# Designs tried in a protein design chat: miniprotein binders against Primase homolog protein. Part 25

Target 1, 337 residues: Primase homolog protein, of Arabidopsis thaliana (Mouse-ear cress) (f4i6e6)
Amino acid sequence: MSENVPDHQSTNGFSSSDFFVPEEEAGKKVVLSKLVTLMRKLSEQGIDAQNCPPGVRSCLICPKCEVGDSGEKSLTLYIYPDGSSAKWTCRRKCGLKGVLQVDGKLVSKDPIGKVERKITVESIKLEPLCDEIQDFFAARAISGKTLERNRVMQKRIDDEIVIAFTYWQRGELVSCKYRSLTKKFVQERNTRKILYGLDDIEETSEIIIVEGEPDKLAMEEAGFFNCVSVPDGAPETVSSKEIPSESKDTAFKYIWNCNDYLKKASRIVIATDGDGPGQALAEELARRLGKERCWLVKWPKKSEDEHFKDANEVLMSKGPHLLKEAILNAEPYPLKS
Short names: E, the ipSAE of ESMFold2; O, the ipSAE of OpenDDE; V2, 0.75 times the mean of E and O plus 0.25 times the DockQ between their complexes.

## First folded at step 21 (miniprotein)

Design z7 (from z3 with S1D E3L Q6L E7A D9E E10F K14R K17E E78R D79Q; at its last look DockQ between E and O 0.45; V2 from the best seeds 0.00; counts 0 for: pae E 1.9 > 1.5)
Fold by OpenDDE base, look of step 21:
Structure z7 (fold): chain B 337 residues (1-337), chain A 96 residues (1-96)
Amino acid sequence: as target 1 above (337 residues)
Amino acid sequence: DPLLKLAIEFLKERVRELEDEAKRLKQKAEELGDPELEKEAEKLEQLIEMLKDFVKELEQLAENGDTAELKEAIEILRQWVRELKSRAEELEKKLS
């Protein structure tokens, strides 16, 4: 009885190679996104870091020392290239020292008061308008006289000339907004946000509010000197929330900063852009200013299916008379949305 | 947004120009044999390489569709490009 020893066929069990599911690289927040957040948080601390590339020691005017007229760059700032944190130290007797983490943890020995930076035409290196920028406005039906009265200037930034919309309050330069020929906008940093043309509404009972600085200039060509524009662009949508308290209404801080001028108005004509953002801005302005004082401009038809977008487009396409008519035909702002 | 794509391409071009300029400045510093100027030039190259990485990160942000953050990031990078151009010009004045 020959016991057939069964040949144990060693089934080479191919070990199922652990498919290392590559750990989904848990979306490493893009270093640039951390840096953007860090720059914003530094600005909230009164540190203008935007010309301070990461990985270098930048010298800035100390926001605590700037209470005195010495334009000395005594604050040393360093931003870490990984966007994790920034550190600063003043070399002067104020001893200002801090560390800001991207999570928002602030380690400062001295709280930097939010000091609004004082600027002058000379300190920000503004120049009179060149012919190219005058021609750019002439193509928009805006005269050299209107540019001069509104103190529209230029700034050289490297090899580029940018338009400088100067923001004044009581004859002092408070802020500046720069526009490239490619329609890029930059606000002068750590400056007080106010309405453009604020001095033009100091003693007026009727105010016109437009979206853009060019629209404010277009309103002047139509014979309206009581016009202001908003420093920040329109919101994409109306907030479903109640109006924040002054301390929380950061997006509309320019309205609060101008409240003493805006309180004097008995009538406010809102002439924002005809698009969705411009309509959202109109509602957010009307909610803050009191809808009962507000009037809404409807831009005239451009075609059967299209309306003009803004005051400057009306001026360019149809001239100052039709722009004036559109403003005079403003309707009472709807009390119920 | 085609305008944001164009803005990113323009940043790529300006960073390439800066890279070529920094490489030229480093060669000039090496030819002069000034170890401080060589170190400044090498530091400029490192900062430009960091900007190249951030431009790639802008492309990723553009794909993710956060238009608001992307606009802010583009503007910050333009300012850093300008600051590094100014540093390159200062280094060129020291090498002349």
Scores: ipSAE 0.563, ipTM 0.874, lowest interface PAE 0.8, mean pLDDT 84
Fold by ESMFold2, look of step 21:
Structure z7 (fold): chain B 337 residues (1-337), chain A 96 residues (1-96)
Amino acid sequence: as target 1 above (337 residues)
Amino acid sequence: DPLLKLAIEFLKERVRELEDEAKRLKQKAEELGDPELEKEAEKLEQLIEMLKDFVKELEQLAENGDTAELKEAIEILRQWVRELKSRAEELEKKLS
């Protein structure tokens, strides 16, 4: 089935031709019979269309929004007079939009799965840290005090215990990333993508961005609390030279989601991993954030021909003073990559 | 079913009354010279012509004898007639 809903934000109109699919079987029925069928199908979707004649826009209470909170009729419904289809769009932020063909399946541009899920510590069954996980972090030179400050928790998945890195915005839990002790990652589904430790940069003019949550925790052991980590992994290579619009920049959605925090910073220290993917991440971050305010960390040598990979490795091997020195020695980000 | 045929006749009368009202409203809109109200009156006429076509289809359904579909179609058209009457009343207020 072809989806012909316009994607362009600069145009406000819907073309009726953008919603039509082939009607090879719909043309056999009398038009009124097709409209009766559409009305049944709309009712099955929870759309009360009984007062909605075809050929004209009708405003209804949206079945997905907070029904009745303001009494607003935010759902626009249009039933095509030929009986082929009906379309609806909610103008509120619930995002409900869809097309229903008389001879076809429901076509929704915003299925329920696209709405960001609200979670709590209780609803996703997070637990306080056990001794095993605290020992795991202690071996990585991360103190219990740092774990408590960042509200690091745990979860049982299939009788395994995993680390739970909790993502907070202004005191509300918005997402969670799980890590097994063998470095396998799982993210809570359908949650908002934000930076880890976001509340720590709310009122700062200097920000440090690291790649992983353990690196954010390691930075605190070196005395840096104005630090966040990215929620996703690093790309293998830098993408195209054009930065996508917000709606198309899915891999870096967290930058757009956190813009109100990031735009306030006068200096951004990029301390991603020292490997190829980490360097690609640094470039992607810097070009979105503005290279003129970015500084780049280069991790110290581990041996003659090898460098430390990340902040936590430096902390584990050389202690907090060398990690602090690496951050303080960050150099202005190159303006041409 | 003679009761359903009577219901169709009443519906035809309501659509004819609505058509006459729309003609009066179109004349009033033309007298005022308001392009937006003239456009609204033209749209109302188009919707009423659509209802007239649906009533003709309803008569075809009555001859074919599908009673369940016929009852549902009659109810739907009644509700659309009521909605278009309400829109005609709103247009009349704007023209007054």
Scores: ipSAE 0.437, ipTM 0.842, lowest interface PAE 1.9, mean pLDDT 82
ESMFold2 (binder alone), look of step 21: mean pLDDT 85; pTM 0.810

Design z8 (at its last look DockQ between E and O 0.26; V2 from the best seeds 0.48)
Fold by OpenDDE base, look of step 21:
Structure z8 (fold): chain B 337 residues (1-337), chain A 98 residues (1-98)
Amino acid sequence: as target 1 above (337 residues)
Amino acid sequence: GSDPILKFAIDYLKERVRKLEDEAKRLKQKAEELGDPELEKEAEKLEQLIEMLKDFVKELEQLAENGDTAELKEAIEILKQWVRELRSRAEELEKKLS
């Protein structure tokens, strides 16, 4: 009586093929960050690599040859596509040669001085404002007279028109900040960083500091000519560290570059954006300028739960009178953080 | 969520790089039709540089997902300058092929 044990059909268990998500090459994320870092470090060496894509030999004015305005582009720069390094060589008599690594190792035969680039309206190809850009400012309650007085210009960049905020010091063009229609800002590279509207505060005992160039223009519509804006955006957070020495305070170099103007002020009204970054900027400015001289603007309520963000929003929504009132009602800056 | 302004800026860079890629392909075909090996080599180099920019635009998307807004803004502005420079080179090559 041989019991036929029934053949249990082995159910072919579909082994779940481990979808090896291919380890997305962690190596590629590093190249653009390296290039950004390398471009910054080249600028710190006085090499304007702004228009120098990686993998090409770009010709630049040599910072050591001091060949003026019509200068021969005698410096050849090459940036490696992997962002590891850049190399340069001058083909003229100065023989300037260097290699910069992304780690910060510099091999140069000659120290390149940090030369601030001189610019003119013509050299950066600025144009008078077109009607579309005037209308853009009119929609923000900023007049053509305010635009003209502040030398707001435009620049054609390919098929785009960008707004050009011109930065002046003692009647010389020092820098320019470009705003796209997409609200992106670009500073003219290797130029001196200063406050926007710096000449308006040369002889003033009271100054107003705002975040944006449009807010500086909005203050003028409210009747304040003693207003400046910061060239760099607000920091996300207040630094827990002590104020760096001038040589180390790179983020606020524009404050140091304007110290001769700012030291004369007896009263400083801080009117930065009402958001977290604007509050962080206010604290970093007040710490550098002396909190005892500072006053803080509180933007009026827009609704029960919202405040106006900036001077231009107040001007657009409520007009110049309420903006003026907000500035006049500034409170002493809190001495304790 | 990714900053809508940064997303728009990346999408705009993608479109500009795509237009530049189409222009470089056209210029390469024109150089091949002329049989000028120096212009062909210049066109091929332009294509390689545009492909590099496409890779960097993908890296911008990854930076945007990671939330590093400060580095992302700086990277976007650098890439805009490189796109401009490569467009100027494409226009110079088109003048040589005319």
Scores: ipSAE 0.553, ipTM 0.868, lowest interface PAE 0.8, mean pLDDT 84
Fold by ESMFold2, look of step 21:
Structure z8 (fold): chain B 337 residues (1-337), chain A 98 residues (1-98)
Amino acid sequence: as target 1 above (337 residues)
Amino acid sequence: GSDPILKFAIDYLKERVRKLEDEAKRLKQKAEELGDPELEKEAEKLEQLIEMLKDFVKELEQLAENGDTAELKEAIEILKQWVRELRSRAEELEKKLS
């Protein structure tokens, strides 16, 4: 239950800023003058902040929501008490989010102004894998060597042990996604969304994109290390709209965040789940990445009317050889769909 | 040489913030007597916000004494609105304590 207000709870009770606050950087204007300026600029953005004191979350009617009765207040506004900035987030699907700095710059629609938590293995209390979790993966044909290479860990939450899939960029922990043994998912709040296994595609010209972290691990058992998985679930259907701008493409923000890695690839093999949502995910990825460099995996049949769902299922049932063959038989992504 | 109307408005704000401070202290005492940690947290947050308003009124007073009236009238109206909002939050907290 993380609040939408700026949160300093990512500390272990000690940080480099605990002992020093530069008094000389308080600025030339009194805080109240900064707050007056912020109120004027919020009004210019269409945000009626008249009853919104600093230091507390306030709920407002969202200026961009097209749906809601006369009383729905879906926009959360927070005004920093030092007068430096204000931030807002709409709780509904319009996705309005922004930050306004008192110095005149509007930093909205861009995660650069968002306060992202810095996390470490220690700060989020990750543990080495216990035997139960290792046995869970062994039953899925995932070796301890693969788990170690991917730094798969665990966490104890409310007397339950959950799998911790750790997300790294250039050797730094960026985020973590938890999975219970009953397939319930939660992600660390206020962390950057990136691809799982991102460092494995830093210097590669061919990459494989799978839907889930277990599928990325399964690909390694078949000898493919140049593989990443998406951090979010698949959409139900393909959007009929044109691709949103980067600032508005929240569901696929991880593609934009990882563009420097993805743009280097000459060949992208899309190996998402074989069900309707997995096919919708494949289309959404391909149209963003460029269909001309995309290839699509079709999973083999289990029976007359049923196909394997994903890479891990193929590995578990047929072994690494047939998984490898499915990847090698990927076909060019359809350019007209 | 400050405007007497502006000084009256600032004195009004000072009195209203002082009354809010007294009310927040009373509500915190009631929350402690009930032993409800959530209501104690709400009372502490209210006191924090009121202390913030006290600091802003001091800034207003200083600006008025120095003859710096740029934006002073607008700041007074903004603070009146924030005082109203915090009074409303205090009333909501009192209902939870009753």
Scores: ipSAE 0.569, ipTM 0.866, lowest interface PAE 1.3, mean pLDDT 81
ESMFold2 (binder alone), look of step 21: mean pLDDT 83; pTM 0.798

Design z9 (from z7 with K71R R78A Q79D; at its last look DockQ between E and O 0.26; V2 from the best seeds 0.00; counts 0 for: pae E 1.6 > 1.5)
Fold by ESMFold2, look of step 21:
Structure z9 (fold): chain B 337 residues (1-337), chain A 96 residues (1-96)
Amino acid sequence: as target 1 above (337 residues)
Amino acid sequence: DPLLKLAIEFLKERVRELEDEAKRLKQKAEELGDPELEKEAEKLEQLIEMLKDFVKELEQLAENGDTAELREAIEILADWVRELKSRAEELEKKLS
């Protein structure tokens, strides 16, 4: 009796007429375009509304409430069918409540953007790597064993596949950064910003900081596992301002979030990209971490007037031995830059 | 884009299938005489009618819209179709 047996499909549908009242003037916005905009704005706030049709209340896991403690899906979301707005309310005592207008700004007593979202491989629909992505990395001299060790995965977005760099802390998935094969990057919204590969520096006194996830993977091919990469891009230039307080240092929030790991290091090798932004990133990192314990990698020449840009390029061109030598030859970070 | 237009045709067929299923479930709810289940079936039909309107707008977007916007809209509607299918299956379980 629990089995479902579908009936034969009929062609009686689509064309039914309904009564309605309003006459419309020309130039009204298309409702679907409003809904697309609204869904983008909800996603930017960390509300995963993919299973939430308009016109009906949908229950979601409240990002502020604990999942296993007081019920499972306590946040109600309603998306108005005209695409004008969405509102949400948590049924539990956490007090989460808000309204989002398609043509306006967020109106919320307790915006979700301040609450870190808990994610899992399943909840964000990550998949094991396909052959195409494994071949992409193989062409970059990154082995399947390195990919497996770092739990590099993929995600299907519509019918496109992107690389998923998974960020873990003490065995729990914390965040994920997606990369298209054409170098477009997207981070999971409302997740904690930490260093990539953080578990690899938990119990080490020497660490290596590189700029991108492929560089962290490249370092492993050279035998360096005590390596992390930054989750954000490099600044164009060094800031002329003093280091902001923790609450205001949003561009380098990951340094503050990982302080307990970074404070234990006696030697920090900075191996960011060799271009202007990479040098600026090195300076911003060094002044926050303490220049007296920092060393700077200078990438070797690839021609008379050019240097390799990053660790992965060195690995691809010259192999792991030259990459290892570049790291071993790091020089003390300049105290007066 | 021919591939995106084909995806729209698949969405139309999925919505037609949902409409037929919702009518069948409403008939079953009326046979049972349960007003709560009849209300649930009526709501499902209303949501499916909303999806039909959105598919018509999607077709208009395909004629004049940006490919990226069209892909986003297709994904959104596909997710909503899957959710309504799930709700139809839950209703059928209650009617069994």
Scores: ipSAE 0.520, ipTM 0.863, lowest interface PAE 1.6, mean pLDDT 82
Fold by OpenDDE base, look of step 21:
Structure z9 (fold): chain B 337 residues (1-337), chain A 96 residues (1-96)
Amino acid sequence: as target 1 above (337 residues)
Amino acid sequence: DPLLKLAIEFLKERVRELEDEAKRLKQKAEELGDPELEKEAEKLEQLIEMLKDFVKELEQLAENGDTAELREAIEILADWVRELKSRAEELEKKLS
């Protein structure tokens, strides 16, 4: 009697379906990065979209109509919330109309002439400095005399007072940069970008270039009147690309706009911030100005492991003598990158 | 950068304040029964929700270590937060 042992059919347990978590497409540029790029490209078109949130219909002064005295906000701008594009239309007789895509495709019927707006102290409603802002600079070892000579002013924006760094060229107000007490910076719209303190270097063979307007003021406290600062902040990284042509070098347009002053210099001391962005700015400046004319400031040690960040920090912490020494001890700019 | 992290946290707080303000303004508009003001308030809420998404995107940019793009993005977002605050204040004046 052969006992047929019944073959227990092993029920093959269903393998848990590998939930392929779809590889989050690591390549989709964040919408905010697209918007940042779009804001930059709008600015290059002479459209200041800084206070224009996406998904809103903003009204701006028309860059084509502003050639006439009417401060009318006749340009309607709309930025798409996905950062893909922006569209604008002027409601006045100029008919200015365009679409800008984040890829750089511009569809405009009219060339937006880059009309640099003329401004005056009165037209932008600048005021003399209040005591609170004077005290703010005094805490940074910057004197009222230095503020007055550099025409540092204030502006009321609603209930807030902002510092106004006035940019002059040949005694004319060309631009203004506003700084909140919270360290937010805003450039005056549709104005020519130049170096801060440009008139101080018109007749000088030696120039000092710093990053910030406060550093330019700090240099004056150290006895250097031949100092300028850059209007735009430092780039994060040095471009691996060749220096663009003047027409394409939009980020450094302020250097090109000041070329008549800068070409006369026999010696250029670069005294940008000691951080990575400041070093990247130093290299980008030196590449444009000619490295053979450039000298690099190394900020003194703050501690064993730390250096001072900028000219104003040196001034505040150690005084004008050590700042002067740091500038005098500048080294020739490295010719090999 | 700890300063950029602090700036992002500050933006988060300001966006939360705006969200609470917009919610209050929407309730006031609904209580008044003005369909135009309700629509303005609803539009403000939608824009604030968009800012909340951009704050999350700032956090992601901060993790990726692109500090210049992050700095520029923080500045731009801070300008939009101010613009939406001004719009909330204008709406509050219409609801008063």
Scores: ipSAE 0.525, ipTM 0.863, lowest interface PAE 0.8, mean pLDDT 84
ESMFold2 (binder alone), look of step 21: mean pLDDT 85; pTM 0.807

## First folded at step 22 (miniprotein)

Design y5 (from b8 with E10K K14I K17M E21F R24E K28E E78L K85W S86D E89Y E92A; at its last look DockQ between E and O 0.28; V2 from the best seeds 0.00; counts 0 for: pae E 3.0 > 1.5)
Fold by ESMFold2, look of step 22:
Structure y5 (fold): chain B 337 residues (1-337), chain A 96 residues (1-96)
Amino acid sequence: as target 1 above (337 residues)
Amino acid sequence: SPELKQEIDKLKEIVRMLEDFAKELKQEAEELGDPLLELAAEFLEERIKELKDEVEELEQLAENGDTEKLKEAIEKLLQKVRELWDRAYELAKKLS
């Protein structure tokens, strides 16, 4: 739209052009997005709409009838100009008809490959920590020295910053887990799953396993450097089945991947979260690692009926001394239920 | 004034359209299975939610009666709308 007013410009506020420019541009972007979505969904239905403009009836070869001797284009496709829907009808006896709404669920495609990617700090565009992220960790009682030691970094996504927990094995970057400040987690696709902080347990006979990366960092504030965290979330419940074979144990692949490090430990302190899923994780870890060498941490009471959730919460609320006590007082893992 | 209320209503509608667009982008990102694009869509939704809350606060500011203050607030929100629309468009391009 033109910013020029036909007869007179108002003196009482902002002009209509302030809204028309964003409104006109927004409207075009909404319709464009809907049309892109419709074309993808039509492709999943076997209808190639690349040469089919909206608002015009297009004739295509029917995917159900396919090309016969005549090569007839028996499928009629109409894409509504507002991008909200498309409809098609085959005029042959196959009876193919349909309507597709843009708001319908898209058919998910298989992910690209399962081949492990090799990544570097540069290839995944990691950045040094900014002040906001350092302040976030300071509020969690985690020092800049601990962040540096663990090579905690960040990543920019548009105008947003996420925490980047870098996973290393013998000095090489293997994977990276991102955390938003609103506690959303994602892992780099198709990278090897290993324990966080793996190099810290290479030469130790005692190790501590925590659930989250902030808990590994919290352990360092309490003086424990022989600590790793798991890369995945906890299961809801313990499986009643026997331990799957390595090729089928996808949820705990990181245990198998890190066996050379874990087999050296004479004592494994399991300090997972103090909730139901955390206890299920502890059991799944202990049964794979050998319960005879496992100890279990019980987090201190928060109130009469409630325990602290994890190591970082203990550190934040009660300081490093109480966290240290909880770890040192771990009890042998039960061998029988 | 009635004129400023009309401008606020137009702003609400633009933001609603942006919200609908972002929901669609998030759904497509989830079905594509790309975690970083899912995060980008989630961030976009978060910023739009904040924008909606700011528009609600704009109505409260309008009852304060300071016309110049209200016009400045509307102008700032329009700029945020443009910025978020550009982010949504770039995300849509990546999803295609």
Scores: ipSAE 0.352, ipTM 0.753, lowest interface PAE 3.0, mean pLDDT 80
Fold by OpenDDE base, look of step 22:
Structure y5 (fold): chain B 337 residues (1-337), chain A 96 residues (1-96)
Amino acid sequence: as target 1 above (337 residues)
Amino acid sequence: SPELKQEIDKLKEIVRMLEDFAKELKQEAEELGDPLLELAAEFLEERIKELKDEVEELEQLAENGDTEKLKEAIEKLLQKVRELWDRAYELAKKLS
């Protein structure tokens, strides 16, 4: 009488117990949140702490030292393991030192200016464009040749791909702006703000300024290589105030950073969006650049009651010839507001 | 099946916990002022929203009585939930 013991197929029932975030993780979350807030506040001080594990003494490039080509990591950073505070000290003659408390005021005698970090294609992990991103631009009437010339790349963020608009100055990567397929824009942190396509205007007497990176690419499809776009979006409204001094004009710091290029221009065509923000941007640009040098593009009619919004919309809907005509028909910028 | 309904209810709970975790990670990333970590957290929130929609589809499928398709759909959704939890943990490690 052989008792057939029934093979209980152990159903691998996922026990709901394995998804319990242990109470130890609540303590870790509070520490994480503190570390996070601390790393921001360090970044605000021009200290990049991303590769600085808590409880470890990290050596960084000092933001106050003019780091010549030696790349010397003279700044010592220590983040407390509880995320409560960080301390830094430079070993060089600059004597930079500070203490940051997560819940407290910065106790730094020397305000560290936000230091522009150097980046490379490799350091920010940029990739060549995949077919999906090429198709996304093809649907916008932007060719692979225009994308390649402008060094449009991608970045993988986990399982997601974002478009990477690379900002160059004299053949060096200065910044990067990321765009999701959902139209979210993110700028590479602690990088120099410049115009997109700045190297294309280094030797030009005439320049075109557009709002978006896609509009700069659209201008190239129309045969304009002397086009740049602004790194930050349009302001909602024109400021009623006088133009701030360079040190206070933080919203337009990219204009000041590009002044050596922009001062050479005899003619500046402003081709911002046709909407209220785009008109506000046009006025703020013209005020800074000198209205006497500026020309304003009027976008052609889309319908009886509507105009095209931007250069890329004109390109997509009517092609490069009408876009070229719109740029050639730019009017002198109104001197009186 | 009462058992499949309990599995769907568990999936809803896990997805809610993942959503709450993703909101914390996003707030932490915003508090970091790391726009790339913010963007990664936003992508996680978007994928969690798709999981919610897929969970609602499972509830409708459960009402229609196709037990085999429902079981396969639950297994596929559980796999997606695990992958998003792994992404959330990797994001949390980048925020630390």
Scores: ipSAE 0.037, ipTM 0.542, lowest interface PAE 2.7, mean pLDDT 83
ESMFold2 (binder alone), look of step 22: mean pLDDT 85; pTM 0.816

